# Ledger of designs, part 120: miniprotein binders against q9h3h3

Target 1, 235 residues: q9h3h3
Amino acid sequence: EDGFTAEHLAAEAMAADMDPWLVFDARTTPATELDAWLAKYPPSQVTRYGDPGSPNSEPVGWIAVYGQGYSPNSGDVQGLQAAWEALQTSGRPITPGTLRQLAITHHVLSGKWLMHLAPGFKLDHAWAGIARAVVEGQLQVAKVSPRAKEGGRQVICVYTDDFTDRLGVLEADSAIRAAGIKCLLTYKPDVYTYLGIYRANRWHLCPTLYESRFQLGGSARGSRVLDRANNVELT
Key: E = the ipSAE of ESMFold2; O = the ipSAE of OpenDDE; V2 = 0.75 times the mean of E and O plus 0.25 times the DockQ between their complexes.

## First folded at step 10 (miniprotein)

Design xA3 (at its last look DockQ between E and O 0.86; V2 from the best seeds 0.00; counts 0 for: pae E 2.1 > 1.5)
Fold by ESMFold2, look of step 10:
Structure xA3 (fold): chain B 235 residues (1-235), chain A 85 residues (1-85)
Amino acid sequence: as target 1 above (235 residues)
Amino acid sequence: SPEEIREEIEELLEKAEELLEEAEKLFKEGVDPRKARELLMEVFKLLWEALRLAEKLGNRELLERAWELIRRAWQLLLKLRELLK
């Protein structure tokens, strides 16, 4: 459906954060157990609410893999929200630079590469490749949505710790491609997610900073990366 | 008719505000944060429909009321996420 569908999906994703997660934590679990865990919980079969016949009996918000070097940084999310409120009533213009500064000030710097895939072998295979890259240390943390009741495409999120660190964001893209991923990737800073800013927003902000497309015979990175804010190619 | 559409928007906003106030109460009391989240998801559904109709009607006051409720609902959703994560 058209209109505010994207905004509602964002609210549902935030709600999913609050349900139990299925986590493989490389900091506490041997890497040799990863393949069995992946076979037990393929994202195409784990259901959002624990449907009959699925491997999970309880709701699952996300399926995640934490790398050995994963060090969570929550940032000042409450202060971010308060400052956002004040900004909206101040009369000062709201621009992408405004959001960037707000994120820096409150240390809410994480962001994520996103890929959308239909349920099935390709999704499960892509997730397995990403999960292995996380456990092997090429990526720090990733998650994948479970299967929705109505079906449809699922999302894999691969996090980076600082969206203002362009080199780090591009290195994560390269690691994703090295894991065999060839689909379209888009990059969204978490500040936009926390403030509820999606494509159809009141300020006409674009919450996607980068777009990555796989290139056959391309550079060592194997990607063509576009800076969506400035409409300029980075690779 | 435009008056029927206006009445529908007001009913949606009134219902959304009632559910939002119930969710805010549950959050403040700490009694049932899962229920508060369920109420918020329903609040958003009502508010997106109210906003769609208010945009069609071009009614500034109803648009402003809908966006204010959306802002309150999103703030509570984020607070719940921080509590329950």
Scores: ipSAE 0.619, ipTM 0.862, lowest interface PAE 1.2, mean pLDDT 88
Fold by OpenDDE base, look of step 13:
Structure xA3 (fold): chain B 235 residues (1-235), chain A 85 residues (1-85)
Amino acid sequence: as target 1 above (235 residues)
Amino acid sequence: SPEEIREEIEELLEKAEELLEEAEKLFKEGVDPRKARELLMEVFKLLWEALRLAEKLGNRELLERAWELIRRAWQLLLKLRELLK
């Protein structure tokens, strides 16, 4: 995948936020209904545009699960954008530190662990594990992309409230691993998505802060987490 | 040829700018945000291609123009997203 493919996928993901979501909200729905909901809306069968024979007749942007402690707070995204524009026009150097400071100033601190899986049983099983972890309070919120027409990989996003809280990011990785997920995980702050900072960006900023690799018999966390900015293993 | 690549980039940028201006107009007029979104997705496709070619050509000016259009398109996408939340 070239850098621009990743950027286009991120644009598509943001565009998908505008379509209706299939949501299981643990704050209002009993946990005992989760299994029936998962069986009704398996991510590998839910289609982006409501294709004939799919569980959904209408377009679906995301399938999501909200935990008991979930509180939506997107921060000041508009203020962030205005500040970002002003920064670009100023000609001042743009660094990861600059972006971190912008995120803090505008309270745009959310980030997510990302996993990409092919449509099928493994995806649906992974999603079920994540959804259960959210409903059980081990994770706060997660979403999965519906099946695209092209049959490409689907993405599961597991959110954390603060990408600057390294401990919280690592705890989410541990919970994902405890849910039985063994694939590669990458952690990206939402601020990077909102500002259009992708792999091939003009400032050569890496949008991935952390990578997690599954490890058998290793640390109590069951993964190795790499800080990509510093090229240091955290676990 | 480098000249042909340059011309192709300029055509991509021009088309992307036209579609972006149309999307901006639709947004301003309060037309269906989904239509503006569809145009923006096309704008991004054109601009990614323009960037690829401009990087290949090593033309800084064309790169800067493409990135400016991407910035504008991204801003509009964010505004559309916030409108539909």
Scores: ipSAE 0.627, ipTM 0.895, lowest interface PAE 0.7, mean pLDDT 90
ESMFold2 (binder alone), look of step 10: mean pLDDT 87; pTM 0.872
OpenDDE base, look of step 10: ipSAE 0.594; ipTM 0.882
ESMFold2, look of step 13: ipSAE 0.473; ipTM 0.771
ESMFold2 (binder alone), look of step 13: mean pLDDT 88; pTM 0.876

Design xA4 (at its last look DockQ between E and O 0.69; V2 from the best seeds 0.00; counts 0 for: pae E 2.8 > 1.5)
Fold by OpenDDE base, look of step 10:
Structure xA4 (fold): chain B 235 residues (1-235), chain A 85 residues (1-85)
Amino acid sequence: as target 1 above (235 residues)
Amino acid sequence: SPEEIREEIEELLEKAEELLEEAEKLFKEGVDPRKARELLMEVFRLLWEALRLAEKLGNRELLERAYELIRRAWELLLRLRELLR
């Protein structure tokens, strides 16, 4: 992506959290209804502001699927922000370790695998695969951005409960690959989003902890996962 | 020219700060969170461009100013998000 498109999309994503979500909740809705719901609300056709002729007449921030084991926990985001402000004022060095410690201290541990796809069949198919994996209990929760007016790429986010749990992060990658996703995946902790850490930041911190590249053959996982901080392959 | 780029960055930062202050005021007064959000999205657009140009120019002062405004804008966006949840 050229320039600060990723940062702007991240700001738009946060702003979109304020608008209504289209949710399939597997805790209250039978799994047998998933296919009808996916057909009703294909992400490539659901529009951000409820454009005429779209499946939605009202603004939609996100399309989401909640699994049976999903429990929303955002931690102490306010405490995290206060601690972050104090840290910046202190002039102390800020490292990935610093951010990790802040996240742990304030229980802001969620993270997500991200994939960016152009609107269309491939996006809708990818989303259907992810949604099924969530409903089947292989993943806990996922969301996809609606179609923007500009027709830019849409993002699918697949969450994990703890970005510090390397095994959990890797298991989610495996489940995404098992759902038929072959594109590049990047893993970003939510703490980086809450603290405004993007690719361009004053501390030169990388907002992406992991990258997953699809691999044909070899490992049962079907991907190579790179630890970006340490430049080490984990698989 | 480098001077023209500097001037452009300063104009972007000034405009971004004005809009950010307006958004902060709207938030504080509780008038219209959606309008505050719209203003913030424009603030980010301006600041991304300012940052791009400041990186190109290699001007540390302008970079730091842009980063500070981005921080404030981000904090306001998070507060707005919490209010409307």
Scores: ipSAE 0.598, ipTM 0.885, lowest interface PAE 0.7, mean pLDDT 90
Fold by ESMFold2, look of step 10:
Structure xA4 (fold): chain B 235 residues (1-235), chain A 85 residues (1-85)
Amino acid sequence: as target 1 above (235 residues)
Amino acid sequence: SPEEIREEIEELLEKAEELLEEAEKLFKEGVDPRKARELLMEVFRLLWEALRLAEKLGNRELLERAYELIRRAWELLLRLRELLR
């Protein structure tokens, strides 16, 4: 596979952050309105640039749902960037451990479970399940990319507030599975996004911390979660 | 030839730096951050191609130039994101 695909997608995702978002905010909107909103804005029909015939007439960067308890906290991103630059010129080795310490020191602790799905009813159904889990309080915040003109895969991001809190990350995985999601999930701390570190990075760092695979009839009903850094099953 | 590939990389890097400087100017002026974003998308396109060619050529100096421009471009993109969120 092409080594620069991740960089391309990351830059496009960051650009999408800067366009308007379609948001269902449970902090200000009654939960009873969610199903109508989901029907109006299915992610397979909402277009990135407001194409004719879509439910949106203007560009949309993301479709998002904010839970009742959602409290934004990006941390000290500017300090993180400065410390990252100093680290690169210091001669110290750049390792997953040093990235983790930078994230902790600067309180840039959020991360996300990712799933990639083709446009269609499976994507819309998965998004609806995730959105309900957020509004019901089982998850805090999620977003889904709109449809691209060429109709490529779309991404659902389900956020957690602290990648170092393994139990919290696993609880989010469990809530995603309880919403009926069976596809592969990967977990990426936001520190890698803020520093522009993707799969084909010059330091050979792996931005995927966890991988979750659905397991029917395993130890129970749920998933098997692999710690990618240590090649250790967590569940 | 390796010389032709090297010349192509340098042309890509020079154009990318030119567009990046224009984007940085627009950001500093604060007038048209969406235009600055458009310029940055073109900067990344040029830099990814330059990286691909420099990696094939095995030229460390050209790779380092590309990585430095990518670092500058990414920093500006993040600042634009914080401004426009």
Scores: ipSAE 0.373, ipTM 0.711, lowest interface PAE 2.8, mean pLDDT 86
ESMFold2 (binder alone), look of step 10: mean pLDDT 87; pTM 0.875

Design xA5 (at its last look DockQ between E and O 0.81; V2 from the best seeds 0.00; counts 0 for: pae E 1.8 > 1.5)
Fold by ESMFold2, look of step 10:
Structure xA5 (fold): chain B 235 residues (1-235), chain A 85 residues (1-85)
Amino acid sequence: as target 1 above (235 residues)
Amino acid sequence: SPEEIREEIEELLEKAEELLEEAEKLFKEGVDPRKARELLLEVFKLLWEALRLAEKLGNRELLERAYELIRRAWQLLLRLRELLK
């Protein structure tokens, strides 16, 4: 808890959205150029603010890969926020079902699988695998944070377009695992992010819907996915 | 002591509110939205610490003040995101 907080990370992530991004867009760039781009901008070397000796001289908020099927649509975020304010004064209970209904009503349905890795080979290798999966069409869009000055953990976000579509979320988990990712994954709907609902929130809501743990042992490999709201295993 | 913790929380909240008011002023006047963003990031650092201490102390009044400042700060941050993206 010393210097690392969910609220600091959330605010810094939102601020990073406002800075320039380094983007490989498969909709306009041939897939054969991906490997060169990955070599030019490894996330362990790209710095948040353009530190001396890094490949970038200017700030970078995110490094991203857009797949062929990527269709950007944030939904009605302003309407979502206004409805949230009204709900808080209405006396209606605030529950995960409440957030789900708000997200549906305002079409803010995206969410993301998250993984946290230290700078280095593991991070760069994981990102490269995810980026290839996006360009090959198994995933729609992903981003990774650049290296912070202190060199702390970085995050890879793999987006899905509808957190209420459980099968679609699980298919994305499967595609991530097929890319060779074995670390813990957590899933957070964007509605929680836009409403500023972190772990330390007044309603004690948990913004993490799912945890995915790579299944160890034996010859079979897959995911063990836990539904955090109901404490049940989905796989 | 509980009183020393209360004083620390009040200092954090007072400073956070000062920075938040400056960020709100910069945003409203359209002067320097990137500076407003940087002030907000500092506001969140102060508010997180204040909230952590207020929860430890169990002080409802200080918790409510921290939550309200967090709401104001987050609303402004989201508006800045829409402006600057």
Scores: ipSAE 0.642, ipTM 0.846, lowest interface PAE 1.3, mean pLDDT 87
Fold by OpenDDE base, look of step 13:
Structure xA5 (fold): chain B 235 residues (1-235), chain A 85 residues (1-85)
Amino acid sequence: as target 1 above (235 residues)
Amino acid sequence: SPEEIREEIEELLEKAEELLEEAEKLFKEGVDPRKARELLLEVFKLLWEALRLAEKLGNRELLERAYELIRRAWQLLLRLRELLK
């Protein structure tokens, strides 16, 4: 995938936020119903536009699971955007530190571990593991993209409350690994998405803060986490 | 040729700007936010291609034009998203 394919998928993913979600909310639904819900709405079969024969007849933007401790807080996204426009107009240098400060100032601190998987059993199994970890309180919230018409890779997003909390980001990686996930993970702050910071941006800012690679018999976390900004291994 | 690539980039940018203006109009009028979203996704496709070609050409002016249109398109998409939440 070229750099722009990844960014177009990010735009499509953001556009999908506007369509209805299939949600399992552990705050209101007993955990014992999770397996039946997962069987009813396997991500590899749920279609983006409600194709004939799919579990959904209507368009679905995302399939999501909310944990018991989940509290939606998006911060001041509008204030963030206004400040970002003013900053661009000022001609002042824009750095990762600048974006971090904007995020802190406007309380837009959420970030996510991302994994891309082909449609099929491996995706559904990975999603089931993540969904269980969310319902069990090891993770707070996760979502998975529905199957696209083109049959492309689906994305699982596992959120953390604060991308500036390195420990929390690493704990989420550990929980994902404990759920049996072995693929490459990338961590992206939501602020980068909200500001349109894509891979080929004019400021040469990398939107990926961390990468996690699975490791057999390695650290207690079962992964190697790379800080992409500093090119330093954290584990 | 570099001149042909430049012309292709300019055509992509012009088309992207036209579609973006249409999407901005639809948003302002409160007409069919889904259509505005579809237009924006098309705008992004055009602008990614324009950026790819402008990077290949090494033309800073065309890059800056593409980045500005991307900025506007992204801001509109975000506003649409907030409206429909």
Scores: ipSAE 0.609, ipTM 0.880, lowest interface PAE 0.7, mean pLDDT 90
ESMFold2 (binder alone), look of step 10: mean pLDDT 87; pTM 0.865
OpenDDE base, look of step 10: ipSAE 0.569; ipTM 0.859
ESMFold2, look of step 13: ipSAE 0.533; ipTM 0.793
ESMFold2 (binder alone), look of step 13: mean pLDDT 87; pTM 0.868

Design xA6 (at its last look DockQ between E and O 0.72; V2 from the best seeds 0.00; counts 0 for: pae E 3.7 > 1.5)
Fold by OpenDDE base, look of step 10:
Structure xA6 (fold): chain B 235 residues (1-235), chain A 85 residues (1-85)
Amino acid sequence: as target 1 above (235 residues)
Amino acid sequence: SPEEIREEIEELLEKAEELLEEAEKLFKEGVDPRKARELLMEVFKLLFEALRLAEKLGNEELLERALELIRRAWELLLKLRELLK
């Protein structure tokens, strides 16, 4: 993958938010129906545009699972954007601390663990594990991208309510690892997406706050979590 | 050659800017947001390729131009997303 594949996928992901989602909502649907739903809509077979022979006939932006404790709260994204534009115009230095403060001020605190997987059994199995963890209340909400026409990797996003809550971020990592996920995880605040903070930005801001690497025989969490901003291991 | 890469970047940036301006126009005119989105997906494709090549070339000017266009495209995408969420 080229150096900007993640940014391309982020743009595609934002564009996909505009299309209908396939949702399993554990608040309204019995947990016993999850396995049938997963079998009906395996992420590797659900196509972005509803290709012939796919489980979906219509475009699908995301496949999502909502936990019982899930409450949608996006905060003041418009106010955040206005404040960000004003800040850029001011010529003031922009730091990770600046972004954190903007996020807090506008209550745009959500973040996500990201994993990228090739289409196929491993992806579907990973998704099933995550979906179960969400329905069981170990995670609050997750989504997975449908299969693109061109193929490529699909992304699973596992959300946390507050990217400033290190404990909550680490607990989500632990739950993901407990679900059997062994790949590299990166944690990205949603505020960075809303402000267009990608790898190549004029402020040299790292869009990833945390990285989680699976470790055999390591801590009870089964991973090593690196704070990318401080280059410090948290686990 | 570095010169050929520069020329390719300039072509990518020019085409991306044209498509972005069209997408911005469609948005302003209240045309179907999905049409503007389709244009933006092509814009991002062109601009991220331009960024890749500009980084490879080490040309800060072309890099900054690409970054500015990506910023505009991203802002438009966010606006489009807000219309259809």
Scores: ipSAE 0.618, ipTM 0.886, lowest interface PAE 0.7, mean pLDDT 90
Fold by ESMFold2, look of step 10:
Structure xA6 (fold): chain B 235 residues (1-235), chain A 85 residues (1-85)
Amino acid sequence: as target 1 above (235 residues)
Amino acid sequence: SPEEIREEIEELLEKAEELLEEAEKLFKEGVDPRKARELLMEVFKLLFEALRLAEKLGNEELLERALELIRRAWELLLKLRELLK
């Protein structure tokens, strides 16, 4: 079944935000320490709740890498939520344009490329590549979920600071591919996350704006990107 | 039967609302925000099951009840995230 599985995962991800994170912060930590840190905390072995035998003894919500240029700004999330509530009671139609305008008005512009991988070498190798790209300055911020007790796929999130900046989003996709990532990527603006709008929602909104698939051959970007909202190929 | 499914949805919604009200009370009091989070995870479990059944039954009233409770639960989860941050 998969009717509302994505919604359960989203709620669990939000709960994970509230637990401690394992962070490599390039703003305060020398880049030469990255390889040792990656070896200490492979995402396939770091457990969500500190299981016996794992490298962590305490719960871990996320494993993250902050780049040297990382400048956090989540925007006016409280104002966004209030305006969303008012919009729903106004009787006015709710459309993708409405959500975009709310995000712009309240400066909630961040979004992320997502990839889902099974625990193991492929996940750990992909994460290491992403983490190096962040420390080297090609990406700003990334995180990966720890291993859940039940197992299952884990998620790597690579953030961008403005989902309305299509070129910036495509640059992040290109940097992810340059790190050797070949799997499917989907892009979701944070505004949908903060408002609890997922695939199965009452407004039939599509929270996935872009889908990126790796192209074979020598393409400079190595991907084909589809705009899911407008069903238009961008690359 | 459709009537048995309707009754199950109503039971799920009633239980979820009860737990949600308890979580909202705990948050307002500021005493046990981690317990409030625990209750919210159970609330989401019940509400997504209720929503799935209401969608299959085609009962718009029950679907709207589930969606409104999901909205309230999500709003509280975000408030807890800010508090425990």
Scores: ipSAE 0.250, ipTM 0.648, lowest interface PAE 3.7, mean pLDDT 85
ESMFold2 (binder alone), look of step 10: mean pLDDT 88; pTM 0.879

Design xA7 (at its last look DockQ between E and O 0.71; V2 from the best seeds 0.00; counts 0 for: pae O 1.6 > 1.5)
Fold by OpenDDE base, look of step 10:
Structure xA7 (fold): chain B 235 residues (1-235), chain A 85 residues (1-85)
Amino acid sequence: as target 1 above (235 residues)
Amino acid sequence: SPEEIREEIEELLEKAEELLEEAEKLFKEGVDPRKARELLMEVFKLLLEALRLAEKLGNRELLERAYELIMRAWQLLLKLRELLK
């Protein structure tokens, strides 16, 4: 993906956070209703702005599924931003370690596996698999972007509570693979999004910490996970 | 025409910046965060349209300006979200 495409998708994702979400909450809704909800709101048909003939008449920012153990905690995002502004003003070197420490200090530890898929059956099938894994407690929370007017790729985000917990990140990858997902996955901490660290950032920081590639006949995980910062395979 | 598209993008960016400055002012003054959010929603709509048109035009400068405003708007949104919890 071209640098501009990544920034455009990030901007769209930011704007989408302000519009209403279509949510299946497994904490309040029986798991038996999931299939009907998925059939009602297939992500390939849900439109960003509620186009005529779409399942939604109003704008939708995201389609999301919350697991039974999901607890929204964003940490101290304001404190993080203030510390980041102060750090930039100080002229001190900014490294992945610096960002990690800021994230830990302000408890902004969430991260996500990302997959990009073209609109259609494969996307809807992938989303259904992820949604089921969330409702079954194998994953905590996931969201998918609605269909854009131009028919660009949609993104599925699968969250983990702590990007610094390598085991938790790897477990989520395993659960995604178990749900039948075979595409490339990239893992990004939310702290990088909050601080505006995209592919073309002035500090040359890689916003992707991990990449997962599907492997046929490999280990029980069915993927190879690469640490992008260290260029080391973790699996 | 490409010139007309450029002019439209510039108008969108100018309007987005004006509304963003107003939203930032409202936030700083401690006015109802909902009003600032409403303005910010309009800012994002304008900027997304500017991005779409700038991409269509292939104009890197206009894309970069739009991205800068989006990042600024995002910083305000994060602050507002904390107040609207």
Scores: ipSAE 0.276, ipTM 0.700, lowest interface PAE 1.6, mean pLDDT 88
Fold by ESMFold2, look of step 10:
Structure xA7 (fold): chain B 235 residues (1-235), chain A 85 residues (1-85)
Amino acid sequence: as target 1 above (235 residues)
Amino acid sequence: SPEEIREEIEELLEKAEELLEEAEKLFKEGVDPRKARELLMEVFKLLLEALRLAEKLGNRELLERAYELIMRAWQLLLKLRELLK
């Protein structure tokens, strides 16, 4: 539930990484199989722990789609972790610029647009649109959380390969909007995920780098994107 | 009672740390990374319950202790994922 602490929610996401994922990999699976796969595994019905009556009989951590151009590259995560530990014991100030530099130095550059939706048709429809965009090559990688036992909102993550490439991040936002997604999107660099830094962290870091709000008005991108760190509109 | 819940949290934290130490030992020795990963799955299970109970009590100190162990487990998990790929 959204009523739990940020620590609890972060820990749940970490635990989900350890369970099996349901993956449609366009690099090895024909695109013509996508619709059947989506119908078999709607995120509103795939349960986190394999509840009776769900399409999965065992735990599922994430449901994911990998595009044809997906080239996995998490960067130097171990070096990032070591540098982070050294920084914390150094007594030096920890700032958003510090995190950005660590990510660049260790090539941990990926990030993701996030959207939170309640279980049901809107979630499943949004996911299907995103999954098709990935298989068609407009997006590279996406995942969605399964349904939790208590319910609550689920999350769709749409990855980009370089959070410092603002054009690439904005192009991904545009592709998400073209899939019919109108809800609020927030963008988080993966460096925060790997270091376990949450929204109410002790350093007062803001893991959300960008926000995207859909606006009717005939824009090709269809959204207003704000840089949260500098309070500057990018669109 | 709140005291019984506090004791349950302490018990969960102690067990989780014991398993985490075993996982860290297995990782350091390079002997059985799959067992280390299995231990971490148990560690996360125990610590999620500890977080739930600490949050229910509104006990900030116990919540922070649980999360510190979670971070330690998370960092080891990321190292194991790199090793096992």
Scores: ipSAE 0.563, ipTM 0.845, lowest interface PAE 1.5, mean pLDDT 87
ESMFold2 (binder alone), look of step 10: mean pLDDT 88; pTM 0.873

